# VHH binders against Galectin-12 (LGALS12), part 1

Scores and structures below are computed, not measured.

Target 1, 336 residues: Galectin-12 (LGALS12), of Homo sapiens (Human) (q96dt0)
Amino acid sequence: MSQPSGGRAPGTRIYSWSCPTVMSPGEKLDPIPDSFILQPPVFHPVVPYVTTIFGGLHAGKMVMLQGVVPLDAHRFQVDFQCGCSLCPRPDIAFHFNPRFHTTKPHVICNTLHGGRWQREARWPHLALRRGSSFLILFLFGNEEVKVSVNGQHFLHFRYRLPLSHVDTLGIFGDILVEAVGFLNINPFVEGSREYPAGHPFLLMSPRLEVPCSHALPQGLSPGQVIIVRGLVLQEPKHFTVSLRDQAAHAPVTLRASFADRTLAWISRWGQKKLISAPFLFYPQRFFEVLLLFQEGGLKLALNGQGLGATSMNQQALEQLRELRISGSVQLYCVHS
Below, numbering starts at 1 at the first letter of every chain, in headers, positions and changes, except where a header shows other numbers; Kabat numbers aren't used for antibody chains.
F, E and O are the ipSAE of ESMFold2-Fast, ESMFold2 and OpenDDE, as the mean of both directions, binder to target and target to binder. V2 is 0.75 times the mean of E and O plus 0.25 times the DockQ between their complexes.
[cut] marks letters that were taken out.
Atom coordinates printed by the task and the answers are left out, and those that the model quotes come from them; centres of patches stay.

## First folded at step 1 (VHH)

Design c01 (framework vhh_8cml_1)
Fold by ESMFold2-Fast, scan of step 1:
Structure c01 (fold): chain B 336 residues (1-336), chain A 124 residues (1-124)
Amino acid sequence: as target 1 above (336 residues)
Amino acid sequence: EVQLVESGGGLVQPGGSLRLSCAASGRTFSSYAMGWFRQAPGQEREFVALISWSGGSTDYSDSAKGRFTISRDNAKNTVYLQMNSLKPEDTGVYFCAADLGSYYETDWSEYDYWGQGTQVTVSS
């Protein structure tokens, strides 16, 4: 049964989470506690933006979108997708599409199944405004998603495709995105710890030193993922993600060269193997590098797109102690 | 991958009728939902009518319901808009548009392919 959309009942051990209000100039916001973050947040992505939802969607997950609607916006969309296929378009379990350019601004929600749009669900008013900051919360329940805008319940949409098939978030159109967060509605389901209530929340945008050294105290194991997020600088030359052992040998380096627009694996001895994939790094644009260790190899994804794999010795992975990132980037997030 | 050419526009008196045609060339016409949109001078494009890829489903703007009928002939790669009981406020450039896989899209910005438009003028 759905929880009430507002307030706490005295004597309950589970509290409804109050939606944050959009920040006004000079307003102070509390940082979101780390324990509520299910996967590292995305900061300042350039639209169109596509990313992976770790573990997919299930009841109790929440996606938070912070940003600004441009003054000249016509429309934007947020799509909860079953994959990121280029052609044909992937199935979209939940399409959230605000429209500003029509006589009466409104929101359309829909599902794309087998390349075919279904019946539109139309909401005749719009809680979003051109030129204004927003905070959108997508709360995924068992039978429906509930959408809140600027701290107020806005709409709900019953699933027409299984929620468990959704593993991808896409953001398209006329929107400036400041942050995307992936949160648990109640990270304290096993305990009675109180979530801070009555205060707006803010996803912080950290800035890491470059070159960045990130410790791997236990090395790497199969199933472990490395996440690197940041911004490409204005006049980029190169960018590297290097895995190093205690002797500072680099058995694996991922190198992006902007001069020849190539992406390559570099061995310990400097031997280069080109990756046959589009060069998805652009000056002054957001990037996300995922390195996933699976049986027999290291798999690469850029901005939600899988770009292939390379073989890796299991024993060598256990002896890694450092992830080093260097080159023409500003870093927001490094996770292992 | 689709090129659209409209025809059938013209000048008509209030209460009159016009039939617009949109001839499509290119691949996958039978896979596209087809829409008719109109634009008056100084205004943005406005939805008029929509037909699914098979012709089994149609939708109309509130101003067009009961007066306009959209239809298609997939063998001829053509979509039609029959307009009856025309009013001065129906005046504008009428565009046909194609959207791959959509049945109910009413937003002009979602359409991938557009014709050049045909002028409809309703005046006494």
Scores: ipSAE 0.000, ipTM 0.149, lowest interface PAE 19.1, mean pLDDT 74

Design c02 (framework vhh_8cml_1)
Fold by ESMFold2-Fast, scan of step 1:
Structure c02 (fold): chain B 336 residues (1-336), chain A 125 residues (1-125)
Amino acid sequence: as target 1 above (336 residues)
Amino acid sequence: EVQLVESGGGLVQPGGSLRLSCAASGFTFSDYAMGWFRQAPGQEREFVALITWSGDSTDYSDSAKGRFTISRDNAKNTVYLQMNSLKPEDTGVYFCAASPYYTGEWLDSREYDYWGQGTQVTVSS
């Protein structure tokens, strides 16, 4: 397996160092609510990669990283930074550093404060493997960040610096990055709870075809989460997220109409139920749809805002075989 | 005004082929799923084939699978139905229909908002 971003020789200069937005920690330039700052996903960035987190980090935010660990990887790091300055080096509130070159592969987490590394937190379990694709989710809570790998809880780290000072993401080392996504919040998973996800999966492509058909071989179970992330096209008209059974019946469909700026649930029989909520889809903006299945119902969140629930027959959930997404969007992540 | 105009019907022998066309105007064609329905003499209108807004996904009735192919050209506002291995049972008036919804229920003719006037297909020796 050859990797374009294999280990870099010591002393090699990296000339494409980029800091798209230079902002001082705690500086506000945006007069609008952070919920209106929708950040496009990034595809196949060249590592090392540094980018601004629009609106900064706060409790409830999520960052998604899809990639591949090269077969010859020694280590990589993901840094949540207080600015992108090179002199002095920025404070790093959360340093996530998998190490593969040791006899017992492990993860180091730490904080860089005032140019000085603090006490290492060492995690003996390593959910990442050389040669394998991964999906890492960073969920930022009030007291700590939780990290999940391939839909499974991996580790947690208590903040030692104010999360509110973080506005920059840095990715360095032996990693092939397929996609980086930024999500406003996960309203259904908070604090020390594991992400209530279904079967873990490996995303091999950062760009999915539309219409997208995603198989649900065992159907859906209470506690399972459907995650759809994408980008709205320039001149959007409609898009739908539909759950279908073996007979191609759709017991629930989420429909967005851009002309009316309305969201609706469409039943198996075509009955519409208008969702009384803000229309958080915007042309050429990133979006996240989260569908959480719980006993007796389906809950919807859009771009980190919980939009309500609808009743779902549990037996109907077990008979689902397909998640289908169509319309005026590009898709980057589908998880079930 | 919304218009759907079918063409390409005719008389053909069993085992023959026909290509139907449906030209759409008066609405944003690329926002609509397009379907073909048929109605045989003395029967109710039945679903034949569907194609989604972008043309990337299709669906067929059991009687059409393997014999018919639906396609569309969004630049020309036209949907097509290529019919191969035609049987006498395929005789009927073929209707083009447009639906703004993409649900699992597009087999139901009531889910389509706009309809053409139909084109006659007759399969006989």
Scores: ipSAE 0.000, ipTM 0.138, lowest interface PAE 20.7, mean pLDDT 74

Design c03 (framework vhh_8cml_1)
Fold by ESMFold2-Fast, scan of step 1:
Structure c03 (fold): chain B 336 residues (1-336), chain A 125 residues (1-125)
Amino acid sequence: as target 1 above (336 residues)
Amino acid sequence: EVQLVESGGGLVQPGGSLRLSCAASGFTFDDYAMGWFRQAPGQEREFVALISSSGGSTDYSDSAKGRFTISRDNAKNTVYLQMNSLKPEDTGVYFCAADTYYDILTGYPEEYDYWGQGTQVTVSS
C-alpha cells in the first residue's frame, strides 16, 4: 500500500514567509496553502533568517528553536521584533544573545527601544556548548518570557515593551538552525489563541518521564483543551496519546506510526480510523498536540494545524481520569 | 518497588513443551493487561501474546496462534505462557510485561509500563 515517492518529488518541506532582503538568492519557497502558513515548522533555514510570526506573540505562545552551535561560534542572537525594517532598526522586545567567545560563556538579554539598547540582563552558566546540538524553547507568558535549554529551565525576562507589538522573529550570528516551531493555544477558534487570563502558564520542569501519566481528576468538559509538547526521538517507532477512564479502558487513543507515516484514532476495542491529514511528526523535531473537547466530539491539532476530529459521547468524557503518553518522544509539557 | 520475575525457561527438544511464569509485585495486578514478548539473538523484541486484566480476552502473534496459550491467576499475581509444539525458531529470551493499554494496538513494546529481566528458552536437538 505504501507508495513512497522514490523519484524526486516537489519537496516535503513546509515553508514560512520571510523578509526578502534577508533571504539568500535561490532560496525560493514553494507556495503553501494559506491555512498552512499559520504555524508551519521551518526546516534548515539559512542564517541570517527573519520571518513573520503570524498572529504575533501572545501569552501562551511558544517558539521552539532546534540547532547546533558551530565549533568556532563567537555569538548568536534570537530577536523578537516589532517589524522587520532594516533602516531604522525595529524595536526588539526580547533580545536573546548567547556569547561563547568570553572567558565565561553567558547570555545577554535586552530590549531595543527607539534605536537605543536598555539595561543588559546577564545570565551566567550557559547550558549551550560549541559543537553541540540544542533545543531552545521560548514560552511567552503574561508578564515575562521563560526560556528552557535542552529540557531545563534556563532564564526568564520581564517584558519592557508590549508583547502584542511583536510580529517578527530574527535569528542571526554563529548558529546552524535545524528547525523553528511556532505553537499556538486553541488553533480551532480564530482570535482565541491567548492563554486564559488569571491562569498564566507555569513550567516548573520542562522534561517529563515517558511513559507519562497525567491525572484528570474531574474528567473532561466541552471547551477544555489538552496540550502535549515534546520532541520526537532520532529513530522513532510509534507515539500514542491515550485517554483512559477509571477502569483503565482507553475509549480514545491518538496513534502515530512512523514506519507508515500515518495518524489514527483507536477505539477501546482496537478499531483504527485513519486520519486523512499530513504526517507532521518528524525525527528530532518539536511537536505540539492539541486535543479540543467539544459537544459531540474531539478535535485534533498538530503543530498549529487542525487535522481531524472524532465523535465521543459526553458521558464518556466525564468518566475520563487519565491522559497517558507513550512512545518515541521526550516530553516537555502536558497540560489539561 | 515494581517487579516482574520470569521463570520456567530452559532447554527443550523440537516438539517439546515449556510453561513460563511471571510473578508480579508492587502494583495492582488486577488492573493491568499482561503480555509476553521474546527476543532472538541479533533481533528486535517481538510480541508473542497478551491477556486482558480480567482474563476475558487474549491475543497472539501469528507464530504463536494454535501453539501457545496465555493465562493468568489474579489471586497469585501471576501470568503464564504455555508453549506447545516448540520449534528452533522459538528460541530467545522471553519477557513478561505489564500494560494498561490493552484496548489499543498490541505488539508495541513502547506501550508497556513494566518489564521483567527475561527467561531464556532454547529449542534445539
Scores: ipSAE 0.000, ipTM 0.149, lowest interface PAE 19.2, mean pLDDT 73

Design c04 (framework vhh_8cml_1)
Fold by ESMFold2-Fast, scan of step 1:
Structure c04 (fold): chain B 336 residues (1-336), chain A 127 residues (1-127)
Amino acid sequence: as target 1 above (336 residues)
Amino acid sequence: EVQLVESGGGLVQPGGSLRLSCAASGRTFSTYAMGWFRQAPGQEREFVALISGSGGYTDYSDSAKGRFTISRDNAKNTVYLQMNSLKPEDTGVYFCAADEGYDFWSGYLNPEAYDYWGQGTQVTVSS
């Protein structure tokens, strides 16, 4: 995952600017389980980047930032904000600001309250290096945030504003962001049967081809869930999820039309039935489509919201053999 | 917006090979899914093969699997159908077709799902 650096600025010494290894040398990073994720990850956002934190911040929530520090970086910042107001400026409960263009690189942490910066907290040893990839974890506790860099505890900062007022994440400055994750639990917690303590995890942008074909060798049974996760492209037109049977017919297709901002069920013969629901697909935003199979049909949820249902004969569900996904999306996860 | 012209058809003996070409005009050719269909005398048009805009996905009719290969050259705005081990049953007019949108996955086996069609090229497999 570590981006190699081919060029070095004059005066950069290999030994003094080496990037720490993630955990132990030679240790492999595992993908983060879907159950750890509170809201869809963001891949390759354009900086400056500002987004809503679903449900706001509370104790036990973790934010993960994966990226690369540009070779010529001066500084960047990660702000946990009380809204996204432009005038007045939002209060910032936690400002995390690495600075590289100094004699001794360091991190400044602070709070912005009522348009005024408070006393700076300075951390003298910077675990981040120009030209190197990083993994930063922000673990929000009851009284303080704890920050880990590349699998190692780095700093802590006591809240000066109520954590419950924070609902916005902002990323600014000289940084290339690969992924932003919002997590349910600390993936480094000891006692996990799934993962050993101290082993770092990675948000991966999987390389799924679109159109995508996913086999359903035994068809579908009541109680099964199909999960499709991805990213809507910048200039989207259409997005479809089709279920094909043994005779290679598509008895059910879910279609999203971005021009009309409509969702529809499409039959094998092209007959269209509109879904009376909000259109929750947005350009360059993540989506999650859930199809829950029940006796007599299937139910649709999009980004955690139940949107509708359609009828299917139970014998027809057993005859399904293929899930096809196509259109103006990148795919990260297809599960059945 | 796109015009399609097929070529490469002809008379061939059973067991022979033919390579069909479909030349397309259009600035968005690389975003179009392209299909090949055929029509035998007195029959309806049937699906033969499909290729996605990127070339990363292909599909074939059961009769074409293992014998035919669809490919594309987006730099030349051309789609190809390499036909090997030809049988008399493969005789027909072969059409290339372009799907402008992503709706082809709801009906790509149906001729009605395609926006643009060529005039066809005759393939005859006979002794």
Scores: ipSAE 0.000, ipTM 0.115, lowest interface PAE 20.5, mean pLDDT 75

Design c05 (framework vhh_8cml_1)
Fold by ESMFold2-Fast, scan of step 1:
Structure c05 (fold): chain B 336 residues (1-336), chain A 125 residues (1-125)
Amino acid sequence: as target 1 above (336 residues)
Amino acid sequence: EVQLVESGGGLVQPGGSLRLSCAASGFTFSNYAMGWFRQAPGQEREFVALISRSGGSTDYSDSAKGRFTISRDNAKNTVYLQMNSLKPEDTGVYFCAATEVYITVEGSTYHYDYWGQGTQVTVSS
């Protein structure tokens, strides 16, 4: 019989570093200097979790992952991806995949290129344990990523795809995530100040106006993906993504209502169809909406999680002319 | 007790057809997306097909598009894979898997919660 273990309460704080040495998870640390933080940290995201790496990956950047491995965990993965397309699946430059369900727990690292997994790199002596908290650091160098676990160097992986093509982080599987940090510098390298606060990549990803209107001059084609990335505001009310035709009719609208925590498809005439799915928008957290268009309909994913589909079988995709985004969000990216 | 039990595998000649079934028990089947994966000797598991909770959305690997059809019957707690125009390269152990996450064109096993034991498909003359 399995007995529940004492867990972390909601709102558990992240740890940070104030000295040259990395400390174990569960030890109280001083905050990381603000000048090292490239974009706001993410706290207690729902897994699966997919987010944009603002400015993409470059040599000197560090990604910090704090969390707990569940007692019954089989595996989890952290993917550094070239985009967030659903069809085709994005290339994954670095796939980090701890496996606990085997006789000898290990980590597999790999690359997904053109929809095909390459040769596995296998690393024994997994420092992660079921039921235990952890701190994983991914330090991206010019030729390879270095991974440390709980303050100890664990592995390195030479890139098989250009690091500069990576702009997306995905976290999947049997993991409880407490915090994700994006740092523009390795805070443990003495005298390094190469990536100060206000790094150029933050200026290359400006905030978009809300409401946002994005033109679709030739409409949409089957297989096309619309990507909307942003941040939910502190006191959100609603959020909508609407597709409009040449007559400004809205044949399909996705609406998130924060008051009742519901997602719905809204038709041209205002008829509402609730989406039976978890409400994965959280105040002051990043979000990513993916809309995949196919013959006669579209599919929705939010933060890497597929939330279903809706029909557009009486609407021609090529007749759509505008994507409109409005509501309680700050936008960073709209792509079609 | 969660179980996924595959059936319908066997030996067929190139150009032949097989219909695989996967019977699910011990969880609320209609709350899960269902996938089919295959593994050839010496290779890692690869994605074949995925179907959403309601059956309203499906996705296929490039090698399966136009030849394979995934479907489900929520009243029977069963997912199916109809395989037509089979080729020698389709040979492998076929697994069904359940996940609460529907990600289109998914090639990884990482987010699947439940797995069957597999059924052998051999395409050979």
Scores: ipSAE 0.000, ipTM 0.123, lowest interface PAE 19.4, mean pLDDT 75

Design c06 (framework vhh_8cml_1)
Fold by ESMFold2-Fast, scan of step 1:
Structure c06 (fold): chain B 336 residues (1-336), chain A 126 residues (1-126)
Amino acid sequence: as target 1 above (336 residues)
Amino acid sequence: EVQLVESGGGLVQPGGSLRLSCAASGLTFSDYTMGWFRQAPGQEREFVALISWSGSSTDYSDSAKGRFTISRDNAKNTVYLQMNSLKPEDTGVYFCATSLDYGDYEWFAPSDFDYWGQGTQVTVSS
């Protein structure tokens, strides 16, 4: 009527929705827009798989899991964890555990606190079948997580531990993972949960060429993070991540040598400094490299574990123009 | 398959000059660092010179610095070594080398290189 702000009046909207409510065999999935991606996605990780959730979990964040349940699957689990410690085992705020082996297939949800499992919550899971592809969405709200499978609401779980303590995702058991996405909003139309997108989105698996050159037109600033994700090849020799200036000098290079099982920092002048840390790259294993930049240097983390640091001249950070990645890897994601 | 073919070697008197060439095939040449190594009779291979993928960065052994110049032509898939003020100590087989794994290292061991040419003989003798 009067609408002094130019806003749309309630009840004047006409919706026409013609998208099918079920995916046909052979039907193509739409690629998810980059604008919905909060953290670089992960493609084809080998299970068991553990990764860092950048910034941790918060209300409004969504995690997307695309995959296939193997024909002979007994069970798998997806754990939203407080850290990645192996001993003691980390607290798990949300444990999502489908079970296929039983006479009555079901999903178990639970929390692990102080090494002790709490009371199990159980739901039927007819939407998840052995031999079938799936898309699972975890939508984290203020009081509970909501889980959808193949576009349909599946279950909800009220938090028993603070959501803000969760910074790690773990995937274990009998599951083939195609993609993991970390999203800042629901990929359905913003502001409306009345009319979903119609069919599930597909995280596209980019096959970045190696060697990969990624431009840094404004250099690097303290607090900035570089993320490199990929898969180590079957017969690996070397893997390098190099930062280059406008004269194509490499003031810092991270080098992994598979023959020696060593990590090293290599300076502009070829000086080699070994990193005193376990060699966490393995043939045919997924990897995630994080380089955190600070005034005068950078820190390295692999799969959420801090491994080392090196000094770099303050002037050199501002003069960096290129990130170059080369070696015995397939790359899925490079982010700066 | 990567193939490197060196040419330009020969016999020259002390103080003379030679220009070596290395023609590369089977790789995206402009993406890879190229190096020159040499092997004197009865010795192991030693580093001589290096040029980055773009040609913007070069490095030389102490014995080569100021006398040798490495360059490349990415349109022709060729790397060059211009050798001036040659000494008898420069005598050896000169090898072109590349690694599919390297970006822009300024220091290398021979074991870091995956592909090698056949070599070209350089003899400096009066």
Scores: ipSAE 0.000, ipTM 0.175, lowest interface PAE 18.3, mean pLDDT 76

Design c07 (framework vhh_8cml_1)
Fold by ESMFold2-Fast, scan of step 1:
Structure c07 (fold): chain B 336 residues (1-336), chain A 127 residues (1-127)
Amino acid sequence: as target 1 above (336 residues)
Amino acid sequence: EVQLVESGGGLVQPGGSLRLSCAASGFTFSSYEMGWFRQAPGQEREFVALISSSGDTTDYSDSAKGRFTISRDNAKNTVYLQMNSLKPEDTGVYFCAAGPEYYDSSGYFSPNEYDYWGQGTQVTVSS
């Protein structure tokens, strides 16, 4: 007899659904709105992979998929689902299905409603190649999802089911997944159209060392966004995000004090300017800090909410060389 | 009165060819995805090939790719499986199946995804 095949090939596989449990807010966590519970990135998941999308999908939400297409890949799929029911199978609002095995490689998108596949939508080319790494961004708008591959717009698909019913992500088939990330769209009214820049913005390490030093070899430019995502520790004291020049001066530091429940801008000489906003860091909760750099200053958003701005001149931005993050947090990604 | 009737099975030598047919009645054939599954002795039912309702897309198991061709004739309510370069390991009962209405070949290979099944036709590859 032949030995059982250990290779993954969708054409020889029977799909089964499993619903992973995610860590829900416990009794020891303060109650906060679901919009403040950010989902951590997932590194090197075993495919097939099914997970809950915290807070579900809404306009402005982005899902990132970083990975590699195997050299022998036939096909893979990414499904945005209405639940994870095993019987009957859940409705799938957006089915994204690249196919490499056909005479002309292409992408099929579709919707599964009430156990019935609808009319397939076909894109007669592939922006993905066997053996190559990729970054796929799914940007969910009000009427349609937009998909980009490696920083280039690839396709769009108009919803046939309400986006608000989607709460589950499924990944199946011939794909090696390096990271899955969840990100709010730039919440600033004058936000950069280059955000995010289309490169993998999650670091390969599943946890960054704290304090973390992230290089800014060419400084910062107007329109650039810094993204910091992590988890607040159980007994937090303070948390800082500091921008430093080559002389190790810190012209701007964002500081969170958990004892005082205050956010402040700190100058290079240690002067504090309190931010008049709710303290949106909570023990054992995930967070997302966005710093948008524009002419004359920077703007802060925390967990999808704009909280304030401070001034910085253009010359100071060009002289920055280091982003330093320290304090009572675990870090999952830093992007500049 | 849904019915799927397979035919074209038989005994063939290694390297030979067979053409399986599946005649459908009692439902709107042109609205259904059609698939072929097989069950080898002592094994579970496994996917072989599928074709979308329109005929625009096809998919194959790794073992079938390059050797088997699935096609359909919506005017005759019939799906076909052309099997070339047959091997002893292709031996089994071959089943025709009709998938969910409006399924256009989105890549589910589970037998549980199919609404209607035939009773099967025996294929034996042996000298």
Scores: ipSAE 0.000, ipTM 0.239, lowest interface PAE 13.2, mean pLDDT 74

Design c08 (framework vhh_8cml_1)
Fold by ESMFold2-Fast, scan of step 1:
Structure c08 (fold): chain B 336 residues (1-336), chain A 125 residues (1-125)
Amino acid sequence: as target 1 above (336 residues)
Amino acid sequence: EVQLVESGGGLVQPGGSLRLSCAASGSTFSDYAMGWFRQAPGQEREFVALISGSGSDTDYSDSAKGRFTISRDNAKNTVYLQMNSLKPEDTGVYFCAAKIEWTYGSETLYEYDYWGQGTQVTVSS
C-alpha cells in the first residue's frame, strides 16, 4: 500500500487545476476563487470514504465538509489520519465524533497514537441535528484545529501529533456527504460574510462530458500526479483511463471490468496485464483514481489504496498529450 | 467462437468514401474491443482503428486520424469504419478483429482473439 509519506519523502509535485468550478448563471452564491482551492473537491462520496490529502496538512489549510445528518443517525466520525493502512490501524491526529443517540447529544474529539486512544475531549452540546443539512469547516492552525458548524465557531482541539504527518481524510458512520473541499485559506476570515447553513458555495456538482479528453500540452514529468474522481453508474460494464501520445496512440490504459471485478494495464496494441489487487469500484459509489508518475513508470492508487505500478520510460512520459476517460462513469473532476 | 464477416469494400476514386461493416456473432458483443487492420500486397498487417466495447473509446493510426471514423452498434452486433478522403495508399485488404477487453486466465494478451476474412478496398483512378 502506498500513501504520501509525511515529512521524510520528497513531497513536491506540480499540480494544475482543471476541474470545472463554475456554477450556473442563476447561482445565488459567489464561487470561491480557484486560487483558494488546493485540490479538486469531492462531490457525493459514499460513506465510508477515505481519500488522500495532497501535500498533507499544514497551517492555513481548511477542509470543508457539507452534508446531511440522517433522521436515524447514531454517530459519525471524521478522521484526519497518518496514512490509510487497515492493519495496523493508522494513527489519527484528529478524531471528530458527533454522537446523537445518547441522552444528551455531544461530540468527542481524540487522538489515536500507536493503536491507543488518548484522553477524550468532550463537548456537551451539538450544533448538528438529525435530519438537518450542515456545513462544517476545519481550519488547521499552527497549534490547533478550529471547527465551525453552520458559520459559527464550535470547538478547538490542540494537536497531539505533528500536523505534517496527516495525509489522509476518513469519513465514517451515519452521515450523507454532499461535498468535501480543500482550501489554502479561510474564505470566511475577517470581512467575509457569514456562510448560510447547509448549502455549498458551489451549488451543483460539476459533470464532465464522458468520454472526457484532458490536454497535456507539455506531457508528463516524474513527480506529477493525475487525479480522476467520479461516480460509478448504476449498471456499469467497463471504464478506462487512457494516456495518449502525440501520434494519438495509447501506450498505457487502465481498464476496469465490472463483470469480472478486475483491473488491468493495457498497452498500445492490446497487451494486457492484470493488476493483482482488490476491485474497489462499486455501482453508484464514488471513486478516486490517482496516477503518480516516476522515471520508470507510474503507480496506481484507488480510493486511498496503493494497487501497483507499470513501466513507462522518460521519453514516453514527455510524448504524452492527452488523458482520456470513458465508460460507465459520471465524472466530477480530472486534474493533472 | 466469435465469427466476423466484413462487407462494404470496393473500388473508389481518390478522394472518395467507403463505409466498411463488420457483423459479429457469438458471445456478448459489448465485451469485445473491435479493431480494423489493413494489409497491402507484400506489406505487413497495419493497425487502422480501434473502438472499445462500450463505444466510448476510439484510437486511430496516424494515417487514418482525421479521415476515418470507427463506430459500433451493439444492438446490431456491428462495427463500422467510415473512410473519407481515400488515397491510393489506402488500398489493401481490410480486416475486422475482435479482442476481449477482459481476460480471466491471461496476465498478458499480445494479439486479437478473432479475425474476419477481410474485404478488398482499392483506391485507383
Scores: ipSAE 0.000, ipTM 0.109, lowest interface PAE 23.0, mean pLDDT 74

